# Ledger of designs, part 38: miniprotein binders against Checkpoint protein hus1 homolog (hus1)

Target 1, 271 residues: Checkpoint protein hus1 homolog (hus1), of Dictyostelium discoideum (Social amoeba) (q54nc0)
Amino acid sequence: MKFKAKISKASILLKTVQNIMKIYNECICHITPDKLRFIIQSDFNDGMQVFCEIQRSLIFENFTIESLSDNEIQFQLDLESLRRVLQSATSNGVSDIFTNLTKVRGGPVLHFIIKSGTSGTVIFQDIPIVLLTAQQMAQINEPTLPDPLVHILLPNLKNLQKVIDKMKNISDCLKIMIAMNNRLSFEVETSSGSISTFYSGLDHPQFGDHVLSPDLQATVCVDIKKFAKVLHIHQLKPSEVVLCLYERSIIVHVVLTDIMITYYLPVLIKN
Below, E stands for the ipSAE of ESMFold2; O stands for the ipSAE of OpenDDE; V2 stands for 0.75 times the mean of E and O plus 0.25 times the DockQ between their complexes.

## First folded at step 20 (miniprotein)

Design sm6 (at its last look DockQ between E and O 0.84; V2 from the best seeds 0.00; counts 0 for: unsure alone 69.962 < 70)
Fold by ESMFold2, look of step 20:
Structure sm6 (fold): chain B 271 residues (1-271), chain A 93 residues (1-93)
Amino acid sequence: as target 1 above (271 residues)
Amino acid sequence: DVEIKVTIEVGKKRIIVFVDGLTPEQLKALMERVFEYIEKMGVREVEITVEADSPEDAERLAEIVAEILRRYGFDEIKIRPEGDTVHITARRK
């Protein structure tokens, strides 16, 4: 089993890791000839899931991968450890970053060498990992999704983040309503009533040959702190962010050039 | 943010090793890879600083480094502990 590469766009990778690690720190990294994937699907994060997919050519050069599993390699790693490596590489001007998988006594590691182009300094770091078999990886599946009840493009995410951050100081539960006539609202309950923010004129992405009635609407409640964590994705400046409501979950689809991130958050059920 | 930082000065160049969350065997393997890199540079003297969270950890890694240095033919090795830090200078012919 072999993996080695030069990392070409460390800043984009760093920002991606920083955002998904807000959900949970332990993840599965899946490397194929075409893609790098990060998967958060853990019993310890209250049903939240993240599926991140990055095109290999965006971030890897001089890429070699060999395995008995169709040249795919999958392992668990600590995202904080990866963040520290990437931060070291991006903090000191122009750096070349080389990585490879190494099996050593005591368990496998990802080995990193970071060479500064300006100072002549070289940094060595290893990240311990836990290798997974292809069979173990096959049990890790992104949910098959039916059509959502309702869906909408989110408004300016940085401004939305500010609104939600104020609301989370008031309540743990965020009520989200989407109406297919271009309306979106967020509501929290107070001791004397409620506080709501309304948006109108927001677009609905087209799905196939189906046109949903403008009369359709749905409302769900989610953990406001978890939703607030997702909104930090604005730091990646995505081209579009789609919010979908389902009976038992909400889905946030984040689209960037060569990167796709999908967040799954459970709906809160009142008693 | 790291348990151990090793700084190796070889001529005008610096090599920095960050150790975090590694088993003793993984740590030793990392240091062996570092010295494989240094051997390609062909240097005859090095200055090494081991910084850790405790004097015990710093001294433990310093002895591993000294063992590796001897294997690469460094026979003039001076080790100076200083609290949570250990300084090593080494030369070979």
Scores: ipSAE 0.680, ipTM 0.908, lowest interface PAE 0.9, mean pLDDT 87
Fold by OpenDDE base, look of step 20:
Structure sm6 (fold): chain B 271 residues (1-271), chain A 93 residues (1-93)
Amino acid sequence: as target 1 above (271 residues)
Amino acid sequence: DVEIKVTIEVGKKRIIVFVDGLTPEQLKALMERVFEYIEKMGVREVEITVEADSPEDAERLAEIVAEILRRYGFDEIKIRPEGDTVHITARRK
């Protein structure tokens, strides 16, 4: 088993890690010749799941991977540790980051070397990892869901985050309503009534071959704190973010160039 | 939270080694790689600062560092504990 690479887009990777780690610190990393995947499973995170896929060519240069399992490697790691590495590389200007998988006494590690381009400083850091088998990885699959009940493109996430942050202080339950006539609303209940935010004129991306009726609408309740965590993804400046409502979950699908992130949140109450 | 780290000054160059979360064996392996890197530089004198979250941890880490220094031919080693920090000066012929 061998893995070696130079990290070319440390800033992008850092921002990605910083966002997904808000969901949970422990993550499964899956490296293939074509993709780098980060997976956070629900078993550890109160029902939230994250599936992040990054094109390998975006992040890694001088890339080498060899394994008995189709040249794929999968392992569990601590995202905070990875964050620290990436932060060190980005804090002192332009730095070269090199990483490789090393098996040492005491267990396998990801070895990192950071060389500053502006200073004579070199940083060494190893992150302990837990190697997973191909069989174990095969059990970790992104859920296959049918077409959503309703779906809509989210408005400006930065602005939405501000709104949700205010609502977060009022109630733990966020009521989300999507109408297929380009309408989205968020609502929280107060002691004296309710506070609602309405959006109109939002687009509906097409799912499959079926066009949903404009008269269709659905409403769900989710944990507002969990939803707020997802909204931090605005820092990556995604091109589009799709919100999908299902019977038992909502999905937030984030689309970036060469990056795809999907968040899964459980529904608390369905109306 | 205090980051556990080893800083090695080699002339005008600085090497920083973060050691958080590692087993003793993993730590040793990391430090060996660091000193292999230093060896390639042809260094005969190093100044090392070990920083930890307790005096005991600092001393343990310093001992590991000192052992590795000896293996790499450093025969003049001075160790000076200072609270949660240990200073090491080492020379070799």
Scores: ipSAE 0.756, ipTM 0.926, lowest interface PAE 0.4, mean pLDDT 91
ESMFold2 (binder alone), look of step 20: mean pLDDT 70; pTM 0.669

Design sm8 (from sl3 with T22S V64I; at its last look DockQ between E and O 0.89; V2 from the best seeds 0.80)
Fold by OpenDDE base, look of step 20:
Structure sm8 (fold): chain B 271 residues (1-271), chain A 92 residues (1-92)
Amino acid sequence: as target 1 above (271 residues)
Amino acid sequence: SEIKVTIEVGKKRIIVFVDGLSPEQLKALMERVFEYIEKMGVREVEITVEADSPEDAERLAEIIAEILRRYGFDEIKIRPEGDTVHITARRK
């Protein structure tokens, strides 16, 4: 088993890590010749899941990977540790970052060397990892969901974050309504009434071969704090963000150039 | 659990971050660091170990001292200062 690379887009990777780590610190990393994937599973983080996929060519240069499992490597790591490495590389100007998988006594590690182009400082850091088998990885699958009940493009996320930040102090339950006539609304209940924010004129991406009726609408409730965490992704300046509502979950699908991030949040069932 | 080792080698600085490593993993990391230093042909080093406890600092200092000896450093001075340990080493 061998993996080594130069990290060429440390800033993008840092921003990505900083956002997904808000969901959960423990992450599965899957490296293939074509893709780098970060996966946060629901079993440990109160039902939230994240599937992040990055084109390998965007992040890694001088890339080498060899394994008995189709030249794929998968492992568990602490995102805070990775964040620290990437932060060190980006804080003092342009730095070269080199990483490789190393098996040492005590267990495998990701070895990092950061060379500053300006100060001459060299930084060494190892991150302990847990290697996963191909069989274990096969059990980690992105949920296959049917077509959503309703879906819509989100408005400007930065502005939306401001709105949600105000609402999160009022109630834990965020009511989300999507109407297929280009309308989206957020609502929280207060002791004296309700506070709502309405958006109109939002586009609906095409899902499959089925065109949903403009008269169709759906409403769900989610944990507002969880939803707020997702909205931090605005820092990556995504081109499009799609919100999909299902009976038991919502999906936020983020589209970037050579980056795709999907968030899964559970719907709160009112008993 | 955060440990930082700063090594001054002439006009160059090497920083080593340790987070969540086992003692064996830590040793391996430090060995790689000193392999790098060896290639530089350095005969004198100043090392500062910063940890979250005196005990952790001392443990790491001991590991470093052992490695220094293996790489031919024969004049080693260790000075503990709270959560920090200062090491100076020279070799012929």
Scores: ipSAE 0.788, ipTM 0.937, lowest interface PAE 0.4, mean pLDDT 91
Fold by ESMFold2, look of step 20:
Structure sm8 (fold): chain B 271 residues (1-271), chain A 92 residues (1-92)
Amino acid sequence: as target 1 above (271 residues)
Amino acid sequence: SEIKVTIEVGKKRIIVFVDGLSPEQLKALMERVFEYIEKMGVREVEITVEADSPEDAERLAEIIAEILRRYGFDEIKIRPEGDTVHITARRK
């Protein structure tokens, strides 16, 4: 089993890791000939899931991968440890980052060598990992859901984050309504009524071959602190962020060039 | 526990960050570090081991000293100073 690469875009990878780790620190890293994936499952993070997919050519050069499992390698990784490695490269100016999988007596590690072009300093750092079998990885699947009840492109995320952060101080429950006539609203209940913010003129991206009637609308409630965590994704400056409502979950699809991040957040069931 | 090893080789600096490694993983990391240093062909090194405790610093310093001896360093001076250990080593 072999994995070796030079990391060509440490800043993008660092920002991606920083945002994903806001959900949970331990993830599954899946490396294939074409993709790097980070997967956070719901068991330990209040029902939230994250599936991040990065095209290999965006972040790896001089890439080699070999395994008896179709040249795929999967392992558990501490995201804070990876963040520290990537931060070391960024803090020293322009750096060359080399990584490879190394099997040692005490368990496998992901080995890093960081060569700073500015100071001539070389940093060595290892991250311990837990290898997963292909059978274990096969049990880890992104949920398959039908088409959403309703969906919409989110407005300016930085401004939305500020609005949601203020609402967070009022209630734990965020009511989200999407109408397929280009409208979106967020509402929290107060002791004496409610506070709402409304958006109009927002687009509905096409999902497959299905076209939803503009008369459709749906409303769900979610944990506002969990939703606020997802909105930090604005720091990556994504090209498109789609909010989808389902009966028991919401999905936030985050699109960047060569990166796709999908957040799953449970709907609160309230009588 | 976190350990930082700084190795000064002439005007160059090598830094090793250690966190969450087993003893065997730590030894393997240090062996790879000195394999890199050996390719530089140096006769003198100055090493600072900064740890969370004097015991951790001294334990890693002993591992480093053993590796240095394997590479032919015969003048090894080890100076403990609280949570840090300073090592200077020289060979012909």
Scores: ipSAE 0.751, ipTM 0.934, lowest interface PAE 0.8, mean pLDDT 89
ESMFold2 (binder alone), look of step 20: mean pLDDT 79; pTM 0.781

## First folded at step 22 (miniprotein)

Design sn1 (from sm4 with A28S; at its last read DockQ between E and O 0.84; V2 from the best seeds 0.80)
Fold by OpenDDE base, look of step 22:
Structure sn1 (fold): chain B 271 residues (1-271), chain A 92 residues (1-92)
Amino acid sequence: as target 1 above (271 residues)
Amino acid sequence: SEIKVTIEVGKKRIIVFVNGLTDEQLKSLMERVFEYIEKMGVREVEITVEADSPEDAERLAEIIAEILRRYGWDEIKIRPEGDTVHITARRK
């Protein structure tokens, strides 16, 4: 098993890591000849899940991967450790970052070498990893969900974040309503009433082959703190963000150039 | 806090971060670092170990000193200073 690469877009990778680590620190990394995937799994009922896919060509140069399992490698790592490596590389100006998988005494590690182009400083860092088998990876699948009840394109995320941040201080339960007539609303309840924010004129991207009736609407409640964490993705300046409502979960699809991130949040079931 | 080893080699600086590593992993990393230094052809190194406690710093310093000896470095001097340990070594 061999893996080595030069990281060409450390800043993009750093921003991605910084955002997904807000969900959970432990992550599964899956490297294929074509894609770099980060997968965060948690208990479905109380946790959040994240599936991040990045085109390999965007992040890695001088890429080599060799494995008995179709040239794929999968392992578990600590995202904070990876963040630190990437932060070191980006803070000191233009740096070359090299990484390789190394089997050492005490267990496998990702080895990083950062060479500063300006200071002549060389940084060495190893991140401990846990190698996963192909069989283990096969059990880690993105949930296959049916067509959403309703879906809509989110408005400007930066502005939405400001709204949600204010609402977060009022209630833990965020009521989300989507109407297929281009309307989205957020609501929180207080002891004295409710606060609502309404959006209109939002597009509905086509999901699958089914066109939903404009008369359809659905409402769910989610943990506002969890939803707020997702909205930090605005820092990557995504081109499109789609919100999908299901009976037991919501999905936020983030589309970037050569990057796709999917967030899964559970719906709060009122007992 | 970050546990780091700074090595001054001539006009170059090498920084090694060792957070989260087992002792064996640390040894392996430092061995690779010293192999890199060997290729530079230097005869003197100054090493600064910064850790979270004096005990951790000293432990790390001892590991480094042992590796230095194995790679043929002589005149190894270790000077502890709180959470920091300074090591100097020369080789023929």
Scores: ipSAE 0.817, ipTM 0.948, lowest interface PAE 0.4, mean pLDDT 91
Fold by ESMFold2, fold request of step 23:
Structure sn1 (fold): chain B 271 residues (1-271), chain A 92 residues (1-92)
Amino acid sequence: as target 1 above (271 residues)
Amino acid sequence: SEIKVTIEVGKKRIIVFVNGLTDEQLKSLMERVFEYIEKMGVREVEITVEADSPEDAERLAEIIAEILRRYGWDEIKIRPEGDTVHITARRK
């Protein structure tokens, strides 16, 4: 088993890691000949899931991967540890980052060598990892979902985050309504009423072959703190962010050049 | 705990950050570091081990000293100072 590469765009990788680790610190890293994936799917993060997919050529060069599992390697790692490595490489200017998988007594590690372009300083750092078997990896599946009930492009995420941050002080439950006539609203309930924010003129990207009636609408309630965490993704300046409502979950599709991030957030169920 | 090892080799500096590694993983990391240093062809090194406790600093210093001996470093001076250990080494 062999993985070796030079990391070519540490800044975008760092920002990606910084944002997904807000959801949960432990993730599955899946490396294939074509893609690097980060997967957060844990019982300890209250049902939130993240599937991040990055084209290999965006972030790796001088790339080698060999395994008996179709040249795929998958392992658990601590995202804070990866963040620290990437932060070291992006502070004080430009650095070359080399990484490889190293199997040692005490468990495998990702080995990093960071060479400063300015000072000649070299940094060594290992991140311990837990290799996953093919059977363990087969149990980690992104859900295949039907078309959503309703969907809409989100407005400016930075401004939306400011609104949602204010609403967090009022309630734990965020009511989200999408109407397929280009309308979106966010609402929190107070002891004496409600506070709402409305958006109009937002587009509906087409899914599949069916066009949904503009009369369709749906409303769900989600944990407002969890939704606020997703909105930090504005720091990556995505080209498209689509919010989809389902009966038991919402999905936020985040699209950037060569990067796709999908957030799954459960709909609140009241007993 | 976190440990920082600074190795001065002439005018060049090598930094090793250690976090969350077993003793076997630590030893392997340091062996790879000195394998890199061997390619530089140097005969003198100054090493500073900074840890959160004297015990952690001295433990890693002992690992480093053993690796130095294996690579033929014969003048090894170790000077503990609280949470820090200083090592100087020379060889022919």
Scores: ipSAE 0.783, ipTM 0.942, lowest interface PAE 0.6, mean pLDDT 89
ESMFold2, look of step 22: ipSAE 0.773; ipTM 0.938
ESMFold2 (binder alone), look of step 22: mean pLDDT 84; pTM 0.839
ESMFold2, fold request of step 23: ipSAE 0.773, 0.768; ipTM 0.939, 0.940
ESMFold2 (binder alone), fold request of step 23: mean pLDDT 85, 84, 84; pTM 0.840, 0.833, 0.839
OpenDDE base, fold request of step 23: ipSAE 0.804, 0.803, 0.803; ipTM 0.944, 0.944, 0.944
ESMFold2, last read: ipSAE 0.764, 0.778, 0.749; ipTM 0.939, 0.941, 0.935
ESMFold2 (binder alone), last read: mean pLDDT 85, 85, 84; pTM 0.841, 0.842, 0.838
OpenDDE base, last read: ipSAE 0.804, 0.805, 0.803; ipTM 0.944, 0.944, 0.944

Design sn2 (from sm4 with R32K; at its last look DockQ between E and O 0.80; V2 from the best seeds 0.77)
Fold by OpenDDE base, look of step 22:
Structure sn2 (fold): chain B 271 residues (1-271), chain A 92 residues (1-92)
Amino acid sequence: as target 1 above (271 residues)
Amino acid sequence: SEIKVTIEVGKKRIIVFVNGLTDEQLKALMEKVFEYIEKMGVREVEITVEADSPEDAERLAEIIAEILRRYGWDEIKIRPEGDTVHITARRK
């Protein structure tokens, strides 16, 4: 097993890691010849899941990967550790970052070398990892969901984040309503009433082969704190963010150039 | 907090972060660092170990000292200072 690469877009990777780690610190990294994937599973994080896929060519240069499993490797790592590495590389101006997988006594590590182009400083850092087998990885699948009940493009995320940040101090339950007539609303209940925010004129991306009726609408409740964590993705300046409602979950699909991030949140069941 | 080893080698600085590593993993990392230093052809190094406790700092310093000895460094001086340990070494 061999993996070696130069990280060319450390700033983008850093921003991605910083956002994903807000969901959970431990994740699975899956590297293929074409893709870099970060996966946060529900078993570890109160029902929230994250699937992040990045084109390999965006992040890695001088890329070499060899394995008995179709030149793919998968491992568990601590995102905070990776964040530290990437932060070190980006804070001191332009730096070259080199990484490789090494099996050492005491267990496998990701080895990092950061060379500053200006200061002459060299930084060494190893991140301990847990290697996963191909069989184990095969058990880690993105949920296959049917077509959503309703879906809509989210408005400006930065502005939405401000709204949600205010609402999260009022209630833990966020009521989300999507109407297929280009309408989205958020509502929280207070002791004296409710606070609602309404959006109109939002587009509906085509989902699947079916066009939903404009008269269709659905409402769900989710944990507002969990939803607020997702909204931090605005820092990556995504081109489009799609919100999908299901009976038992919501999906937030983030589209960036050469980056896709999907968040899965459970719906709160009112007992 | 971050556990780090700073090595001054001539006009260059090497920083090593060792958070979360086992002793064996740490040894392996430091060996790579010293292999890198060997290629620089320097004969003197100043090392600063910063840890979360005096015990951890001393433990890490001992590991480093052992590696220095294996690589042929002489006149190794270790000076503890709280959570920090200073190491100086020369190679003949």
Scores: ipSAE 0.811, ipTM 0.947, lowest interface PAE 0.4, mean pLDDT 91
Fold by ESMFold2, look of step 22:
Structure sn2 (fold): chain B 271 residues (1-271), chain A 92 residues (1-92)
Amino acid sequence: as target 1 above (271 residues)
Amino acid sequence: SEIKVTIEVGKKRIIVFVNGLTDEQLKALMEKVFEYIEKMGVREVEITVEADSPEDAERLAEIIAEILRRYGWDEIKIRPEGDTVHITARRK
């Protein structure tokens, strides 16, 4: 088993890791010839899941991977440990980051060498990992869902985050409504009524194989603190963020060049 | 244990961060560090081990000293200072 690479865009990888780790610190890292994936499953984070997929060529240069499992390698990784390595590499300049998988008597590690582009400083760091078996990996599948009830492009996420942050001080339950006539609203209940924010003129990208009637609408309730965590993804400056409503979950699809991040958040049983 | 090792070799600096490693993983990491240093062809090094406790700092310092002796470093001075240990080494 062999994995070796030079990390070519440490800053975007650091920002990605920083945002994903807000959901949960332990993740599954899956490396294939074409992709780097980070997977956070629901068992330890109250039903939230994250599937992050990064094209290999965006992140890695001088890339080598070999394994008996179709040249795929998967392992559990502590995201705070990875954040520290990437933070060490991210400074007032550029650093060359080299990584490889090393098996030692005390267990496997992901080995890092960080060379400063502006000084003679070299940093060595190892991250202990837990390799997953093929049986363990078979338990790791992104949900396959039908087309959503409704979907919409989210407005400016930084501004939306400010609105949601104020609303979370009022209620734990966030009511989200999407109408397929380009409208979106967020609502929290107060003792004397409700507080709502409305958006109009938002696009509906083609999602799935069907075009939904503009008469369709749906409303769900979610945990507002969990939804607020998802909104920090604005720090990556994504090109599109699509919100999809389902009966039992919402999905936030975050699209960047060569990166896709999908958040799954459960719908609250009561509204 | 959270340990930082700073190695100064001439005008160059090598930093090793140690977090969450077993003793065998730690020894393997330090061996790779000194393999790198050997390629530099130097005769003097200054090493600072900073840990969370005097016991952890001294334990890693002894590991480093043993590695230094295996690579032929024969003038080794070890100076503990609380949670920190200073090592200087020379060879012919």
Scores: ipSAE 0.699, ipTM 0.920, lowest interface PAE 1.0, mean pLDDT 88
ESMFold2 (binder alone), look of step 22: mean pLDDT 85; pTM 0.842

